# Designs tried in a protein design chat: VH-VL binders against p39998r288to527. Part 39

Target 1, 240 residues: p39998r288to527
Amino acid sequence: VQLLEMESITSEFFSINSAGLLENFAVNASFFLKQKLGGRARLRLQNSNPEPLVVILASDSNRSGAKALALGRHLCQTGHIRVITLFTCSQNELQDSMVKKQTDIYKKCGGKIVNSVSSLESAMETLNSPVEIVIDAMQGYDCTLSDLAGTSEVIESRIKSMISWCNKQRGSTKVWSLDIPNGFDAGSGMPDIFFSDRIEATGIICSGWPLIAINNLIANLPSLEDAVLIDIGIPQGAYS
Below, E stands for the ipSAE of ESMFold2; O stands for the ipSAE of OpenDDE; V2 stands for 0.75 times the mean of E and O plus 0.25 times the DockQ between their complexes.

## First folded at step 15 (VH-VL; framework fv_canakinumab)

Design n3 (at its last look DockQ between E and O 0.89; V2 from the best seeds 0.83)
Fold by ESMFold2, look of step 15:
Structure n3 (fold): chain C 240 residues (1-240), chain A 119 residues (1-119), chain B 107 residues (1-107)
Amino acid sequence: as target 1 above (240 residues)
Amino acid sequence: QVQLVESGGGVVQPGRSLRLSCAASGFTFSRYGMNWVRQAPGKGLEWVAIIWYEGSNKYYADSVKGRFTISRDNSKNTLYLQMNGLRAEDTAVYYCARDSYYGFAFDIWGQGTLVTVSS
Amino acid sequence: EIVLTQSPDFQSVTPKEKVTITCRASQSIDEYLHWYQQKPDQSPKLLIKYASKSFSGVPSRFSGSGSGTDFTLTINSLEAEDAAAYYCHQSDSYPYTFGPGTKVDIK
């Protein structure tokens, strides 16, 4: 909605393409999250503890998924952070061209994809690493969770199991939603009236301009501890 | 409550063997690197050995290499130190120590167990 | 092997005064230097990790600084309970090593 319109205007007015904005987001968000994981003090060779594990929950149907996979690539490419992604659909059924491109690069950089919550749980057991961060990218500012769920009983059931899994991790795990937490309306920040399951996010990573409805999110998301704005390089003149 | 408790210390003659144990509780033992650190009477701290969380990566101080073996049993939450060919200079209080959550520092220590090597 | 030296070997200090302990490494260890306190007949306790990061529950009067080869532990206003031995420890490379220790007593 408003953030998507701003990105479109920027691309046309200043000849800045959306892929450049995506990369700026991924670089800057990855640096932020690496600090939350302990930074250089922890993220180095010869650590006798398991590498930290980051789980990405992503959709195929919007640009938020592509941002998440680019972010995941930047997290895992240095070899000190393990990243596992679970899509709201099977990875073989991905349709969005940017999601497919970012997913291909993500895998080449060492990112892992699983196709079910049970496969995710099995991979977690094998790695014997605690999930320290979950990145919620199932919904963006350009769609709602009910839009994603309402087209298939299978997709709806899968999304519900992913939300259930994520909310069980809520203890010491930090859940960072990209732009809009799942189950909330992007324009108002109020809960989605047609879909009752929602991610209990502990933080929000905003791309570009500030999240307009932050007060409503705070009021309706008691788990929320933090929000951060990531600079993606939108020129000031685009808003004149 | 997070706790490490050493046992198996005692008096032993030079050339003999002894096995130390360190029982861990109150944390997920299998997710932490573990160390042995010793302190001779009236002396400073000396790092002895480390074993990584998975149990296969092990490193030793030169003074004990070839004589001591660190091991762990993650199903029993127990760290071990097998000490062979004991010498008088091995006389010390032996501590087990856990790597901190982000690693590299020792954030939890046991009470220590005394090993005395004398004829 | 990385050798750590500490100075002084011993300090006797008036309460409320500042204590400074230095640790020098024989080669760069970046920030991988940690400080421990050991009171008589007790196990060591972690004070400072990664040169300058206070461990949880450590009083604010304790601080650490330095990187590379030269490191400092500072006790800004010494309390009676701070009488102890203090050790630096490097974890940059195996084998890990400790400094020889600094004993701090109250006058």
Scores: ipSAE 0.723, ipTM 0.899, lowest interface PAE 0.9, mean pLDDT 86
Fold by OpenDDE, look of step 15:
Structure n3 (fold): chain C 240 residues (1-240), chain A 119 residues (1-119), chain B 107 residues (1-107)
Amino acid sequence: as target 1 above (240 residues)
Amino acid sequence: QVQLVESGGGVVQPGRSLRLSCAASGFTFSRYGMNWVRQAPGKGLEWVAIIWYEGSNKYYADSVKGRFTISRDNSKNTLYLQMNGLRAEDTAVYYCARDSYYGFAFDIWGQGTLVTVSS
Amino acid sequence: EIVLTQSPDFQSVTPKEKVTITCRASQSIDEYLHWYQQKPDQSPKLLIKYASKSFSGVPSRFSGSGSGTDFTLTINSLEAEDAAAYYCHQSDSYPYTFGPGTKVDIK
């Protein structure tokens, strides 16, 4: 809630709109993740090994999904990284206009979309690319997993499948959640009491976070290893 | 355990052909570029060839271009070097070497197989 | 092709002394310079990758530095087991090339 307010102030008083903030997030977050993927030393076209694969788990209805798609776009546009996105719903059923827009651009930049965990697994088998990063962008600050799942049993089942898949990837794969790991309350950092499944995130990428939430996440998410605050261009005045 | 094991070396006359093999184990072979590197007796290392993970891209040292062919069978976890028109100067221990995970460096080497070209 | 040169060709060093080996490229190769150790009758082993990154399991006494055309391998305190040949290798562009090697002996 506080973060949303900051974004609102940023837009209203500083004329920096949400689209601008989203792009800033995507650019800077992509830079961060590229470093995690080996940086310039690895990420070049002359590499004789396969490109790393980044899998994005995205909502079709919230800002986290849009941010993730923009991030994915920046990751894959150079060809150094392969990106596959799986939505919480079918790609033909995307609801949010921004998500739709970002999806189109994402596709144009070489990003791939699959429609199920099964399709994702099949795609992975056809690619020699190792899955090195999973981006968890199903929830975010502006909605809960329960909100998403509550819309349909099919969607609930799908989300559970996605969470299960993601958690199985752990080991050699790092899981980075945008804003908040799926299955946790964004405000408090406590486990969502209305949804039992949770992403075992190893890292968090955020543009802002209440301190209390961070502490609670650390306490309740043993898999968490790292957290990074991305500068999205919010003026200092917006915090006052 | 990650391992590379070369085979196929031996004594051959000039102008003849020889095929080297490198058996890989302990890792996902299809996700690594593979190299051949040779070392003449008492001399330094010489890069011979590379084949990318998919097998479609190959590059050779000038000294072996047109004579040597690098290939791989990912289903068999095996790297090959077909050597045609062998010359005395091709006498060397031939190593297969795996690209490191990030690429470009060679992090795993076989023990090598000796190829001797002599009349 | 990119030509790598090394200096010196040979060093005879007392244990615990610092050893410095240089590698120079005929053109800039950024950080795509790697160092290998080869002991007698053994296969080469990767020591340093990308100019300055130590490979897993490599003792801390080994370090690499440099970028562009000039690179250095340093053994901070030479151990008897470090007697070997050391090669630099560039992977900036094809054909890949090695330096001529530097032989390090123990006095």
Scores: ipSAE 0.890, ipTM 0.944, lowest interface PAE 0.4, mean pLDDT 94
ESMFold2 (binder alone), look of step 15: mean pLDDT 94; pTM 0.958

Design n4 (at its last look DockQ between E and O 0.90; V2 from the best seeds 0.84)
Fold by OpenDDE, look of step 15:
Structure n4 (fold): chain C 240 residues (1-240), chain A 119 residues (1-119), chain B 107 residues (1-107)
Amino acid sequence: as target 1 above (240 residues)
Amino acid sequence: QVQLVESGGGVVQPGRSLRLSCAASGFTFSRYGMNWVRQAPGKGLEWVAIIWYDGSNKYYADSVKGRFTISRDNSKNTLYLQMNGLRAEDTAVYYCARDSYYGFAFDIWGQGTLVTVSS
Amino acid sequence: EIVLTQSPDFQSVTPKEKVTITCRASQSIDYYLHWYQQKPDQSPKLLIKYASKSFSGVPSRFSGSGSGTDFTLTINSLEAEDAAAYYCHQSDSYPYTFGPGTKVDIK
């Protein structure tokens, strides 16, 4: 709620709209993740190894989904990184206009979309690229997992499958959650009491967070190794 | 354990052909670019060729271009080097070498196989 | 092609002494310069990748530095087991090329 207020102030008083903030997030977050993927040493033309694969788990109805798609776009647009996105709903059922817009651009930039965990697994098998990063962008600040799952049993089941798939990724695969790991309350950082399944995130990418939430996440999410605050261009005055 | 094992070396007359193999084990072969590097007796290392992880691209040293062909069978975890029109100067220990995870450096080497071209 | 040169060609060093090997490229190769060690009758082993990053398992006495055209491999305190040939390798562009090598002997 506090974060949303800051964004509102940013838009209303500083004339920096949500689209601008989203793009800033995507650019800077992509830079961060590219470094995690080996940076310029690896991510270049003439590399004889396969490109790294980034899998995005995205909501179709909240800002995290849109942010993730924009991030995915920036990751894959150079061709040095392969990106596959799986939505919490079918591709043809996207609800949010921004998510739709970002999806279109994402596709134009070479991003791929699959419609199920099974399709994702099949795609992974054919690409010969190990999944190195999973981007968890299902929940975010403005939505709870219960909100998403509560829309239908089908979506709930789908989300559970996605979480299960993600948590099965071991070894060199890192899971980066946008804003908040799936299954946790964004404000408190406590486990969501209304949804039992949770993403075992290894990292968090956010543009702002209450300190108490971070502390609670550290306490309640043993898999968490890192957290990065992305500068999205919010003026200092917006924090006052 | 990650391992590369070369085979196919031997003594051959000039103008003849020889096919080298490199058997890979202990890693996902299909996710790595593979190289051949040779070393003439008492001399330094010479890069010979590289093949992409999926075989989509190949590059050769000028000294072997047009005569040597690098290939791979990912289903068999095997790298090959077809050497045609062999010359005395091709005499060397031939190593297969794996690209490192990020690429570009060679992090795993076989023990090499000796190719001797002589009349 | 990018030509790599090394200096010195040969170096005889007393144990515990510092060893410095230089590799120079005919054109800029950024940091795509790697160092290998080859002991007699053995295959080459990767020591340093991307100019300055130590490969896994490599003793801390080995280090690499440089960028562009000039690179250096340093053995801070030479051990008897470090007697070997050392090669630089560029992977900036095809064809890949190696330096001529530097042989390090123990006095």
Scores: ipSAE 0.902, ipTM 0.957, lowest interface PAE 0.4, mean pLDDT 94
Fold by ESMFold2, look of step 15:
Structure n4 (fold): chain C 240 residues (1-240), chain A 119 residues (1-119), chain B 107 residues (1-107)
Amino acid sequence: as target 1 above (240 residues)
Amino acid sequence: QVQLVESGGGVVQPGRSLRLSCAASGFTFSRYGMNWVRQAPGKGLEWVAIIWYDGSNKYYADSVKGRFTISRDNSKNTLYLQMNGLRAEDTAVYYCARDSYYGFAFDIWGQGTLVTVSS
Amino acid sequence: EIVLTQSPDFQSVTPKEKVTITCRASQSIDYYLHWYQQKPDQSPKLLIKYASKSFSGVPSRFSGSGSGTDFTLTINSLEAEDAAAYYCHQSDSYPYTFGPGTKVDIK
């Protein structure tokens, strides 16, 4: 059954600039995901089971990639959650200044980066922990997958490999897309007509205002079972 | 079917050794911390030892520290307890128990194996 | 090193009545306390984890409450099959410890 839960996190107290809006998103989204992973009952020192594993699929984009890496940092910084990030490009080729900044902090906090699906699969075997959450941050609300893929055939092939890997995760794995699932048009919520591969998201984390296209996403994404709205201040994520 | 089966119990003289085994099936053994818990006849439960999922950490009750060694072979899905220098007070049914998925609680128990130490 | 005590040691209870068992820790263990049921000649079974969360398949008549040092297991309406020993267990710190148990019989 598809379950959509619209949640609003409690209000913030002070005025916040654009860097503060990013940080508020990361803090509030990380708290939400920590509860999905078992919260303080599970996430503590001296647990004899493996730490949960979260995988981030991110683009070199301020709106999606930077948010994802800030979120990843908050997930892993206490040492209770393992986080591995795979970018749509090689990490040596990152260009966006905020993505680079957040990636540097993420690595200093214990976050890991791999450069291929093959390396990701090797890391998963070494950790011997199933991926419990995949965070899809390859596409933001202001672009389409075909826009990202059109930059090179190498990037297109890489994105297809990442989508294939993500959709092969089964069982208890939950796939949370930031704003818009990869492979859907942000304006309409319909599948991208120029790029047939798409993420089978089980949940959506909305930053600020819910997407206008939410009804079309519900109709075209049968895997979708949950949605949450993260309040980050004003404007509520309509344009940034 | 998730299952734990202990073996290796028996009657032994004080000062001797025994090795207990616990065979796991129906779940991914290498993803769970494992425990030994014992119960003397007519008495309550006593935690004995834990080994973490990867074997990296082991902890023991003070009553057995230095005499008992917990170990695991993840390739064989088997938990072990090496019991040296056995004493009369070690007489008990020994259970293996699996940590729950979020940890800390024991959600699956074996049927137990009896160890009797008598002179 | 954390000592758990249970009260009462034993109780004999009329069917359909409410049973209350308490567990007290020698220092705060937050909510890292768990309850187990052991019927005669059987292995223990998990009832309640983290003070108040029912384990899968446990009848709704069983509930747990408390935090810190004082914890309670409640059987809302005792059934014949509930005659057993009940143990609390702390997992806040090593070494893990159990309470001494509470035996519950049917009158």
Scores: ipSAE 0.736, ipTM 0.904, lowest interface PAE 0.8, mean pLDDT 85
ESMFold2 (binder alone), look of step 15: mean pLDDT 94; pTM 0.960

Design n5 (at its last look DockQ between E and O 0.45; V2 from the best seeds 0.00; counts 0 for: pae E 13.1 > 2)
Fold by ESMFold2, look of step 15:
Structure n5 (fold): chain C 240 residues (1-240), chain A 119 residues (1-119), chain B 107 residues (1-107)
Amino acid sequence: as target 1 above (240 residues)
Amino acid sequence: QVQLVESGGGVVQPGRSLRLSCAASGFTFSSSGMNWVRQAPGKGLEWVAIISSDGSNKYYADSVKGRFTISRDNSKNTLYLQMNGLRAEDTAVYYCARSSTSGSAFDIWGQGTLVTVSS
Amino acid sequence: EIVLTQSPDFQSVTPKEKVTITCRASQSISESLHWYQQKPDQSPKLLIKYASKSFSGVPSRFSGSGSGTDFTLTINSLEAEDAAAYYCHQSSSYPYTFGPGTKVDIK
């Protein structure tokens, strides 16, 4: 897709590596989401109110998973936001080197990882706190749900249960998809008519460039309320 | 054990009809898009048709539009290709192939069934 | 309709040497290009999806690269079992199309 091509062009043309773009995304997106969670006024409170709970649904993908875990550590690093991550595969099956690196840092900053929807629900019960934000980072610009599942019925079933769990959250829960909601075609923005399960996102967080398929997403995703463009340092926004 | 098994191929005269079946097992058939791909003897691959997981959307190669109909029965885990008005140029091995996401690669293929259109 | 071309049509390669196969699209298809291997009298098998992503169980000697209109499949250190036809396939738009194939033989 065009957005992956722009990230590559920026890295080569301006001597900016992928790690730098990822970090800029994580910092700016986390700042945005912290404001959505109540900002300074809420994120200082004593134990009289539960800390906000954010759940990340992530894949083993540099474009999506690595960004999600970097974002997650920025959210949880001050100790005011609880973050739980559930991967589309088991944590010990992660292959992407950047996802593994970001996951290690995320855990050191206080982030939690669970290995099933059942474990996620148990963790939520222990915290006695509803999820305020779900971050959907399962599908990126460079892959589809079929690519994530491959030929594995187990992984496909796991992804479907993650989508079902996400779509059943309380109406005040906000679901933010990174770039493309899971279950939509990245190029056209149309629903994936060959895989029927879809994330019913309420917001989209775009990395650097506007989503070219936004009109089709608006037309086919009635839950969508908002889209945000996060500056990652692509040439139009200067960094020093 | 994920499998696709085609059947229904044979020798048929030009202008006649034939119906191919593809039996699926080992995966959730009702959640996957399905394709037919053909290969004439000694030739390359040609995509024929695709059907959505619930059967509501179908697309065809120009060479078969109006003559071939793709369909599925999710209760029987079976994909079908109804081929009408067969021509000599339709002679090929016909494969069924799984695609569970719009536009994605074909990750599971059957072994194929041969259709020969000959006078 | 998006036309895919492949080169070479045929190559005979000494075992352990590198094989390079190219696929060119008549218009940009971004990364929506996939590679298949077909051994004689067998069905095709997926090798590479979305230009560069190796499919499960594919040996590491197979790799893919490219975007837009120009794509390459590389076999580093060819093995005897790799003698086959190789096809590229675009999934950017309907109708889906395949390249004409590249036959690779062992010298």
Scores: ipSAE 0.000, ipTM 0.455, lowest interface PAE 13.1, mean pLDDT 80
Fold by OpenDDE, look of step 15:
Structure n5 (fold): chain C 240 residues (1-240), chain A 119 residues (1-119), chain B 107 residues (1-107)
Amino acid sequence: as target 1 above (240 residues)
Amino acid sequence: QVQLVESGGGVVQPGRSLRLSCAASGFTFSSSGMNWVRQAPGKGLEWVAIISSDGSNKYYADSVKGRFTISRDNSKNTLYLQMNGLRAEDTAVYYCARSSTSGSAFDIWGQGTLVTVSS
Amino acid sequence: EIVLTQSPDFQSVTPKEKVTITCRASQSISESLHWYQQKPDQSPKLLIKYASKSFSGVPSRFSGSGSGTDFTLTINSLEAEDAAAYYCHQSSSYPYTFGPGTKVDIK
């Protein structure tokens, strides 16, 4: 949550804009996840086995979604990882300009987008790639589910469906949430009171979060196994 | 038509109990976190309590903790506030307000109901 | 608890003038700061959510900014109908808290 403030300071005082930070995040986070997927030993041209599949659940209206798309781009651009993205909204147009921009680049890099959980399931069957990582990027620091769902029951239902699908992924599949797992308040780390269900994240990828939120997440999210802090290039002076 | 309608307010003596109700319509009540917010006459807003959509989580302001109980009946689209051990300082207009998450703004408000605690 | 303060407490403004209201939190709340308008004898209405996001139906003259501890509500060109009390609210952690409010009157 404090990341938002740091980003603002970084932009205002150090002239490092959000796009730069986003790219840094994507690069470093992709490196991290590639290692989790087997590293260079597995992710190489000579490997005749099916590529691993990464599924991204992304907001179409917040920074978490943009970050996830950038991350997805870096994951799939070499062709060693397949990436499918499902957005929280089924609208024809994405709500956030950055998300839209990142989506375009993501597509150019070989990333795929589906329009529903059903479509996702169909795509999974077709690709013949094991789902090894789900990236939860529906909420993030800068919004809540109320911002995403608004007053639309359709969107609410969609989000619930996405959460349900994610939580059904078991076995070798790991769930990495960006910033904060969907279904938790980014500030407090307390459970979201909008949905009864929440993402059972196994890991968190973030650039920073308040200590109170971390403690509460640990207390309220038993599935959590790991957390990684990604260096996104925020100058040390921004923390002072 | 999205609407919250509070009821149950009135004049009570200190130490007595009162139960407020809030009837919701026009939105999926069972999916919404709900709050009570009060406002003393001529004063500012004070958050009182929140209850999760399914009623499993409740949080209170320190000023009312142990005395007030927030609850809900989703089958009736109704929010409740049981107020026990009422004090003079509890005198206020009580609003019910919707918030979707623990970090969300209150986007729907009722008209409020006045509670007056006076000897 | 997180304490919110507002400045000014009261402001009398001529129509069409710019109005600036500040809200300060005792600790960082990131962008979990919301603004409400309350007109006399009415319920509060949400204006701005999460520091800078305009709520549906809110006139464009209203805007919010800030992050961390310092926040600002701006009315670019005050209308007569904007006479009201304005409250900031944090939802970063329990207990939720409101600012003391800023009363805006029209000259």
Scores: ipSAE 0.014, ipTM 0.540, lowest interface PAE 8.4, mean pLDDT 90
ESMFold2 (binder alone), look of step 15: mean pLDDT 94; pTM 0.959

